# VH-VL binders against NAD kinase (nadK): the designs that were tried, part 194

Target 1, 268 residues: NAD kinase (nadK), of Syntrophomonas wolfei subsp. wolfei (q0aze0)
Amino acid sequence: MKIILVNNRFKENTEKKAQEIAGQLSALNVEVIIDNGLDEPYAGTVDFIMVLGGDGTMLRAARRYGQRAIPVLGVNMGTVGFLSNIEINELAEYLPLILREEYSLEARMMLEVAVFQQQSLLTRVFCLNELLLRSNSPRMLSFALEISGQKLEPYRGDGLIVSTTTGSTAYSLSAGGPIADPQLDAFIVTPVASHIINKRPLVVSPEREISLHLLEEREAIIGIDGQIKMDFGAENRVLIKRAPHPLLMVNLKAKPFFTSIDRSLQRQ

## First folded at step 13 (VH-VL)

Design BB93 (from Y14 with heavy chain T60K; framework fv_oberotatug)
Fold by ESMFold2-Fast, scan of step 13:
Structure BB93 (fold): chain C 268 residues (1-268), chain A 123 residues (1-123), chain B 107 residues (1-107)
Amino acid sequence: as target 1 above (268 residues)
Amino acid sequence: EVQLVESGGGLVKPGGSLRLSCAASGFTFSNAWMSWVRQAPGKGLEWVGRIKSKIDGGTKDYAAPVQGRFTISRDDSKNTLYLQMNSLKTEDTAVYYCTTHPRYGYFLAFDIWGQGTLVTVSS
Amino acid sequence: DVQMTQSPSSLSASVGDRVTITCRASQSISRYLSWYQQRPGKAPNLLIYKASNLESGVPSRFSGSGSGTDFTLTISTLQPEDFATYYCQQSYDRPWTFGQGTKVEIK
């Protein structure tokens, strides 16, 4: 069995813990690859991915490996979040279930984001939560949104979020989007500080294509899962589709979505 | 009410075949991992095979004595588990129970059991 | 295969007695052990999972303990309905295996 351990490269303590766990797994005759985010994703065949950290580390793992149909387990290292299933102090108890493939899987849709300059593809990335288009200056954006070739009236405001249902509790929620059951497949399109009072969040079929481009030259960025930032100008357009494969998340214990979000909202 | 009801048992000659059914009610069958466990008259319990839910891959596992002869399957639209038994031997004589594994928290314990159905393999 | 051995194979007891049944695994199985009760002519019923966790609806007189290779089921104050056969089962590795059973009989 071959396992990738994904850890947070910006926290030294997680590097040491990943090495400790790798040693323990090697003693059990498991081949381990450590991915701290510095190198290209491991290209070989892999049986399982263990993410050591919080939601941010899981988002990175999903971008790197989510399209490969490999089971991914989130192991919380002390930061509470929505994407981890077990705590680090529970790992030893659950290892036999992991090694014997005695776990359940939950499919989570992902976005495929393609950024173009004219007809040239500049980059293609996948993400689990959302794409954010936002102004990088005090000036409002003016931009066009098309959904499956249907051109909406121009948007004016600070930006737009295109989110998965998993991302409904991330930045989309902060911008006024609905809370969605992550078992549903849908795009959630949420305006950011729109100056047009009738622009509401949209819930859109995952089979549709969404495109965005600026109508005026502005300093803008595209953000992916709050972790990748790309410059976006009037010469660019972005195309968003449902990714070919969902992320396969491992569940070893119940983590009820609705009670978790309800508790989070009560703290406000 | 949560319930599992087995049927299809009976008397069969060595080399014969039988198909057992297990009708589930009172829980979401499509999410459940299901096993067959048998018990020879006056003897202990023996695990026969397991099928996971389709969402978890629908993988099938068998105990060595039945591998190649028995096939486990499920029909989620009918909330029914099946065990196709071929090339039956006198050693297969037992009460056959269907049982569930919770997907989480129970460390693969069998939490719900049917009443059992008797299979007798005799000439 | 992981072999499970129960001790004793049978015992005689009276209502009100404390009863202890032991189960030994041929290799370490952590806490991947369950206990079942089977009354005469009935299907097995789950009592304990993960070595020491009491199943919902099971009377508090039942308790489990142990880890690794040695496990114990205790009935603190035996009741008439507790005269039954008890089985341990390991779920550490497939095939899942049961002990041979311990029959608790009236004295």
Scores: ipSAE 0.706, ipTM 0.869, lowest interface PAE 1.4, mean pLDDT 90

Design BB94 (from Y14 with heavy chain K54A; framework fv_oberotatug)
Fold by ESMFold2-Fast, scan of step 13:
Structure BB94 (fold): chain C 268 residues (1-268), chain A 123 residues (1-123), chain B 107 residues (1-107)
Amino acid sequence: as target 1 above (268 residues)
Amino acid sequence: EVQLVESGGGLVKPGGSLRLSCAASGFTFSNAWMSWVRQAPGKGLEWVGRIKSAIDGGTTDYAAPVQGRFTISRDDSKNTLYLQMNSLKTEDTAVYYCTTHPRYGYFLAFDIWGQGTLVTVSS
Amino acid sequence: DVQMTQSPSSLSASVGDRVTITCRASQSISRYLSWYQQRPGKAPNLLIYKASNLESGVPSRFSGSGSGTDFTLTISTLQPEDFATYYCQQSYDRPWTFGQGTKVEIK
């Protein structure tokens, strides 16, 4: 069995713990590849991915490996989050289940984001939470939104979020979007500080294709999962659709999504 | 009401074949991992094999005594589990139970059981 | 295979008695252990999972303890419906294996 162990390179405690866990797994005849974010993603075949850290580390793992149909387990390292299934102090107890593949999988949809310059593809990325289009200056944006060939009236405001249901509790929530059951597949389209009072968040089929481009030359950026930033100008177009494969998240125990979010909404 | 009902048991000669069915109701069968457990007359419980849900890979696992002879399958559209038994031996004589367990957790316990169906392998 | 051995194979008890059944694994299984009750002519019923957790609907007179290789099922005040055969089962490694059973008989 071969496992990728993903950790946060900027957190000393997680690197030390990753090495300790790698040693424990090697003693059980498991081959371990450590991904601390410094190098390109491991290109070989693997059986399992273990993510040591908070939600941010899981988002990075999802972008790097989420399209490979490999089970991914989130192991929390002390930060409160929604994407981890077990705590680090529970790992030793659950290792037999991991090694014998005695766990369930939960499919989480991902976004496929393609950025074009004119008609040339510049980049193609995948993400678990959302794409954010926003102004990078005090001036509001004027931009076109097209959903499956249907051209909506122009948007004017600070930006727009296109989110998965997993991302409904991330930036989309802060911008006024709905909380969605992450087991559902849907896009949530949430305006950011819209100038037009009647613009509301939209919940649309994951079969829809969403296109965005600027109607005026402005300083704008595209943000991916709050971790990647790209310049976006009037010469650019972005195409968003459901990624070919969902992220396969490992459940070793029940994680009560609704009770967790209920408490978080009380800012406690 | 959560229920598992086995059927298809009976008398069969050594070397013969038999197919058992287990009809599930009262829960979301397509999400459940399903096992067969048998009990020879007057003896203890013996795990036969397991099939995972489709989302969890739909894989099957078997105990050594039945490996290569028995096949577990499921039809989620009919909420039914099957056990195809080939090359039957007298040692396969037992009450066969259909059972389900949680899909995860170190309490992989068999929490729902059918009432069993008797398979007798004799001349 | 992980072998499960129960002790005793049978015992005689009276209503109101405290009954203790032990289960030993051939190797460490952490807390990957469940206990089942089987009444004559009936299917097994889950009593305890994860060594010490009481299944919903099971009377509080049943309790489980142990970890590693040695496990115990205790019935604090035996009732008439408790005369049955009890099985331990490990879920640490496949194949899942059961103990040989402990029959609790009326004295």
Scores: ipSAE 0.565, ipTM 0.790, lowest interface PAE 2.1, mean pLDDT 89

Design BB95 (from Y14 with heavy chain K54P; framework fv_oberotatug)
Fold by ESMFold2-Fast, scan of step 13:
Structure BB95 (fold): chain C 268 residues (1-268), chain A 123 residues (1-123), chain B 107 residues (1-107)
Amino acid sequence: as target 1 above (268 residues)
Amino acid sequence: EVQLVESGGGLVKPGGSLRLSCAASGFTFSNAWMSWVRQAPGKGLEWVGRIKSPIDGGTTDYAAPVQGRFTISRDDSKNTLYLQMNSLKTEDTAVYYCTTHPRYGYFLAFDIWGQGTLVTVSS
Amino acid sequence: DVQMTQSPSSLSASVGDRVTITCRASQSISRYLSWYQQRPGKAPNLLIYKASNLESGVPSRFSGSGSGTDFTLTISTLQPEDFATYYCQQSYDRPWTFGQGTKVEIK
């Protein structure tokens, strides 16, 4: 069995724990690949991905490996998040279930983001939470939103978020979007500080294609999961679709989404 | 409300075949991991095999004594679990139970059981 | 395979007694142990999962303890409906295996 351990090298406790876990797994005849984010994703065959850290580390793992249909387990190292299933102090007890493939899978939709310059594809990236289009200056943006060939009236404001249902509790929530059941597949399209009074968040079919481009020359960026930033100008267009494969998240214990979000909102 | 009902048991000669069915109701069958567990007359419980839900891969696993002879399958549209038994031996004589595993949290305990169906293999 | 051995194989008890049944695994199984009750002519019923967690609807007189290789099921105050055969089961490694059973008989 081959397992990728995804960790964050900038968190020293996580690096040390990854080495300890790698040693334990090697003693059980498991080949371990450590991904601390510095190098390109491991390209070989892999049976399981264990993410050591918080939601940010899981987002990175999802972008790097989420399209490979490999089970991914979030192991919380500190602050409780939405994407982890077990705590680090529970790992030893659950390890037999992991090694014997005795676990449940939950499919989470992902976004496929393609950025073009005119007709040329510049980059294609996948993400678990959202794409953010925002101004990179004090000036508001003027931009066009098209949903499956349907051209909406122009937007004017600070930007727009196109989110998965998993991302409904991330930036989209902060911008006024709804909380969505992550078992549903849908795009949530949430305006950021719209100057146009009646621009509401939209919930649309995941089979839709969403296109964005600037109507005026402005300094703007495209943000992916709050971790990747790309310049975006009037010569650029972005196309957003449901990714071909969902992220396969591992459940080893019950973590009901609604009680988790309710606690988070009540305790602030 | 929650029920598992086995059927298809009976008398069969050594070398024969038999197909058992387990009808499920009162829960979302397509999410459940299902096992067959047997009990020879006057003896203890023996796990036969299991099948995972489709979302979890739909894979099957078998105990060594039945490997290659028994096949577990499911029809989620009919909420029914099956056990196809081939090349039956006298030592396969037992009451056969179908049972469920919660997908997580129970450490693979069997939480729901049917009433069982008797299979007798004799000449 | 992980072998599960129960002791005693049978015991005689009276209503009101405290009954203790032990289960030993041939190797460490952490807390991957469940206990079942089987009344004569009936299907088994889950009593305890994860060594010590009481299944919903099971009376509080039942309790489980242990980890690693040694596990115990206790019935604090035996009731008439408790005369049955009890089985432990490991789920640490496949094939999942049961103990041979402990029959609790009326004295």
Scores: ipSAE 0.661, ipTM 0.851, lowest interface PAE 1.7, mean pLDDT 91

Design BB96 (from Y14 with heavy chain S53N; framework fv_oberotatug)
Fold by ESMFold2-Fast, scan of step 13:
Structure BB96 (fold): chain C 268 residues (1-268), chain A 123 residues (1-123), chain B 107 residues (1-107)
Amino acid sequence: as target 1 above (268 residues)
Amino acid sequence: EVQLVESGGGLVKPGGSLRLSCAASGFTFSNAWMSWVRQAPGKGLEWVGRIKNKIDGGTTDYAAPVQGRFTISRDDSKNTLYLQMNSLKTEDTAVYYCTTHPRYGYFLAFDIWGQGTLVTVSS
Amino acid sequence: DVQMTQSPSSLSASVGDRVTITCRASQSISRYLSWYQQRPGKAPNLLIYKASNLESGVPSRFSGSGSGTDFTLTISTLQPEDFATYYCQQSYDRPWTFGQGTKVEIK
C-alpha cells in the first residue's frame, strides 16, 4: 500500500508530524510519499491520500490530486473544519480501518476553471470550493455573466463567486449565499456587493457552463479556493465547468453537517 | 421500521446448492454494507462474508471455509441481498442471518439483524 | 486469524447480581470489539460497539471496557430479560471472529 501524506509547509510543526506518521506507516509496511507543496505533485500510482492540517491543506490536496480518483482523508491538527473527518489524536485508532480499506467514500464535485486571453488558454486549474472574481481597487466592476449561452443582464459590484456545494460554507456564505447540502451537485453563483438590487444568488445545474468577462477595464483578480490569485482584465475570459472527476473523500466517522453548521452559526 | 427478512433456507443434500435472499426495508439499502453470519445448532456465531455498497467499490470478502463455494451479491433496485451456496457440506448446517454494518462510526459492528433462515445439509 | 476466547463459557446468576464476562483476543485489536446479546430462539442484538460505546436503546446497566487484548462486559444489576448468551466480536482484521459465547443462566 502506498500513501501520500500532504502537509502545509507554512504551518509550524506539520512537517515534523508528517515525518512521525510516515515512520509509523513504514513500520506497518506502507510506502509513504510526503507532499509539503514544494515540488510538483507525485505522478505515480498511489492507493490513498492523507491530508494533515486544516481545510486549506485539503483544498491544496484537492487541486493537486482530486482528479485522480484516489481516496482522500482529512486529518485535522487544530481547529475543527468542514473538510476534515478525524482529529490527529484519533488517527492511531482509525488506522486499521484505513489500511484494511474499511471506510466509506463521498464524492464531492470540483470546478474546472479555464482562463483565456482573447483566444488563447492561459491556464486551467481545478478547485474544491470556489472561483472568486473581485475588484482589486476601490472601483466597482462591470462584468458579464453567461450561463450555458444565456447572457444575463450586466453585473455591477465588487465581484462574483462561483462555488461548489462544498464551498457553500466558505466565501459564498460570507457573501450571502445559501448553505447547501454537500451531497448535492450544483453551482452556487453569489454576487459580491452588487449595485443592482435584484441580483440574487443563483443555484444552477452542474451541467451548465459559466463564463465571465469584464465590460470595462478595471483592476480585478480571479481567486481560486482563496489560495491562487491571478490578474484579470477586459481582454480575459474565464470558463467554469464541473470537473471531469469528483474528489473522493473518506468518511471514517459521522460528521453531521447540518447540526455542525447550525452550532457554528449560533456561536453558542 | 428497519427490517431484514431472510428466506430460502431448507434441507439440501451434501454437494447441493441453495440460494438465500434477504429483503431489506426501512433504510437506504443501496448505502449499506451487508454481511452474512451463520450459527450452527448449539454453537456460536461465525461470519460468512460481506459485500460493500456500490460507491465504496461493491467488493466482496469471505471467510476461508466458504471461499470459492459461496457468492454474495445484491440487487439495490429490489433492496435484496443474496447468498448463493454451492458444494454444500454438512458443516454448513446453520441458521443464516443477514446483517448490516453502519457506514462509519461503529467500527464494523453489526447493528441490524434479520431473524435468520435455517439451512440443513444432511445425507 | 484473531481468536477470541470468552470466560466463563457459562455462569449462573440471580436477578440483582453484578455479572462480568471477559473476552480475550489472541493479538492486540485496539478497541475493535463489539458485544452482542442473543436470547433463546432470537437473533443477536448489538449492545456495545468500539469496546465501550452503548448502542442506542440498550439499558444503562450494560457497560463495556478494555483495549488491546482484554475486554469486559458488565451487567450492573441483572434483570430477568438478561438471561441470554453473550458474544464478543473483533473487527480489527478479517475474517471477523466471535468468541464462543457466555451463557448467563438462572441459578
Scores: ipSAE 0.660, ipTM 0.852, lowest interface PAE 1.6, mean pLDDT 90

Design BB97 (from Y14 with heavy chain S53Y; framework fv_oberotatug)
Fold by ESMFold2-Fast, scan of step 13:
Structure BB97 (fold): chain C 268 residues (1-268), chain A 123 residues (1-123), chain B 107 residues (1-107)
Amino acid sequence: as target 1 above (268 residues)
Amino acid sequence: EVQLVESGGGLVKPGGSLRLSCAASGFTFSNAWMSWVRQAPGKGLEWVGRIKYKIDGGTTDYAAPVQGRFTISRDDSKNTLYLQMNSLKTEDTAVYYCTTHPRYGYFLAFDIWGQGTLVTVSS
Amino acid sequence: DVQMTQSPSSLSASVGDRVTITCRASQSISRYLSWYQQRPGKAPNLLIYKASNLESGVPSRFSGSGSGTDFTLTISTLQPEDFATYYCQQSYDRPWTFGQGTKVEIK
C-alpha cells in the first residue's frame, strides 16, 4: 500500500509529526510519500492520501490530487475545521481501519476553472471551495455574468463568488450566501458588496457553465480557494464548470454537518 | 419512515438457487452500506456479507461459509438490495435480514433492520 | 476469526432489577463493539455502538462499557419491554461476528 502524507511546510511540528507517522507506516510495510507543498505533486500511483493539518492543508491537497479519485483523509492537528474527520490523537486508534479499508467515502464536487486571455487558454485549475472575483483597488467592478448562455444584467460591486456546496460555509457564507448541504451538487453564486438592489445569491445546477468578464478596464484579481491569486483584466474571461471527478473524502467517524454548523453560527 | 422489506424467501432443495430482495424506503439508499445477516431458527445472528455504495467502490465482502456461493448486488435506481444464493445447503436455513450501516453514525454497526424473510433448505 | 462469548447465556430477572451482561473477545478489539436487543419474533435493534455510545432513541437505562477484550452491557432498572435476547457484535475485523446471545427472562 502506498500513502501520500500532505503536511503544512510552515509548521515545524507538522513536519516532525509527518516523519513520525511515515516511520510508523513504513514499519507496517506501507510506502510513504511526503508532500510538504514545495515540489510538484507526486505523479505515481497511490492508494490513499492523509492530510495532516487544517482546512487550508486539505484545500491544497484537493487542488493537487482531488481529480485522481484517491481517498483523502483529513487529520486535524489542533484547530477546529470542517474538512478534517479525525484528530491527530485519534490516529493510532483508526490506523488499523485505514489499512483494512474499513471506511466510507463522501464525494465532494469540485470546480474546474479555465482562465482565458482573448481566445487563448491561460490556465486550468481545480478547487474545492470557490472562485472569487474581486477588485484589487478602491474602485468598484462592472462585470458580466453568463449562466449557460443566459446573460444577466451587469453587476456592479466589489466582486462575485462562485462556490461549491462544500464552499458554502467558507467565503460565500461571509458574503451572505446560503448554507448548503455538502451532499448536494450545485454552484452557489454570491455577490460581494453589490451596489445593485436585489442582486441575490443564486443556486445553480452543476451541469451549467458560468462565465465572467469585466465590462470596464479595472484592476481585479481571481482567487482560488484563497490559495491561488491571478490578475484579471478586461481582456480576460473565466469559465467555471463542474470538475470531472469529485474529491473522495474519507469518513472514519460520523461528523454531522448541520449540528456542527448550527453550533458554529450560535457560538459567542 | 425508514423501512427495509425483504422478500423472495421460501422452500428450496439442497443444491438449488434463490434470490432475495430488500426494498428500501425513507432514506438515500444509494449512499448506504448494506448487509445481510441471517439467523437459523432458535439460534444466534450470523453476518453473511456487505456491499459498499458506488462511491466506496461498490465492493462486496462475505463470510467464509457463503463465499463463492452467494452474491450481493444492488440496484440504486430501484432502491433494492439483492442476495443471490447458489448451491444452497441445509445449513443455509435461516431468516435472512437486510440491514443498513449508518451513513452519519458509527458505520460499522447495523442500525436499521428489515423484518426478515425465511429461507428453508430441505429435501 | 474473532470469537465473541457472552455470559450468561440466560438469566431471570424482575422489573426494577439491575441486569449486567458480559461479552468477551478472543483477541483485543479496541472499542469496536456494538450491542443489540432482539424481542421474540422481531428483528434486532441497535442499542450501543463503539462500546459505550448510546444509540439515538434508546432509553438512558442502557449503558455499555469496556475496551480490549472485556465488555459489559448494563440495564440499570429493568422494564417489561426489556425482556429480550441481547447480542454483542465486534466490528474490529472481518468477518464481523456476534456473541451467542443472552436471554433475559422474567422470574
Scores: ipSAE 0.458, ipTM 0.720, lowest interface PAE 2.8, mean pLDDT 89

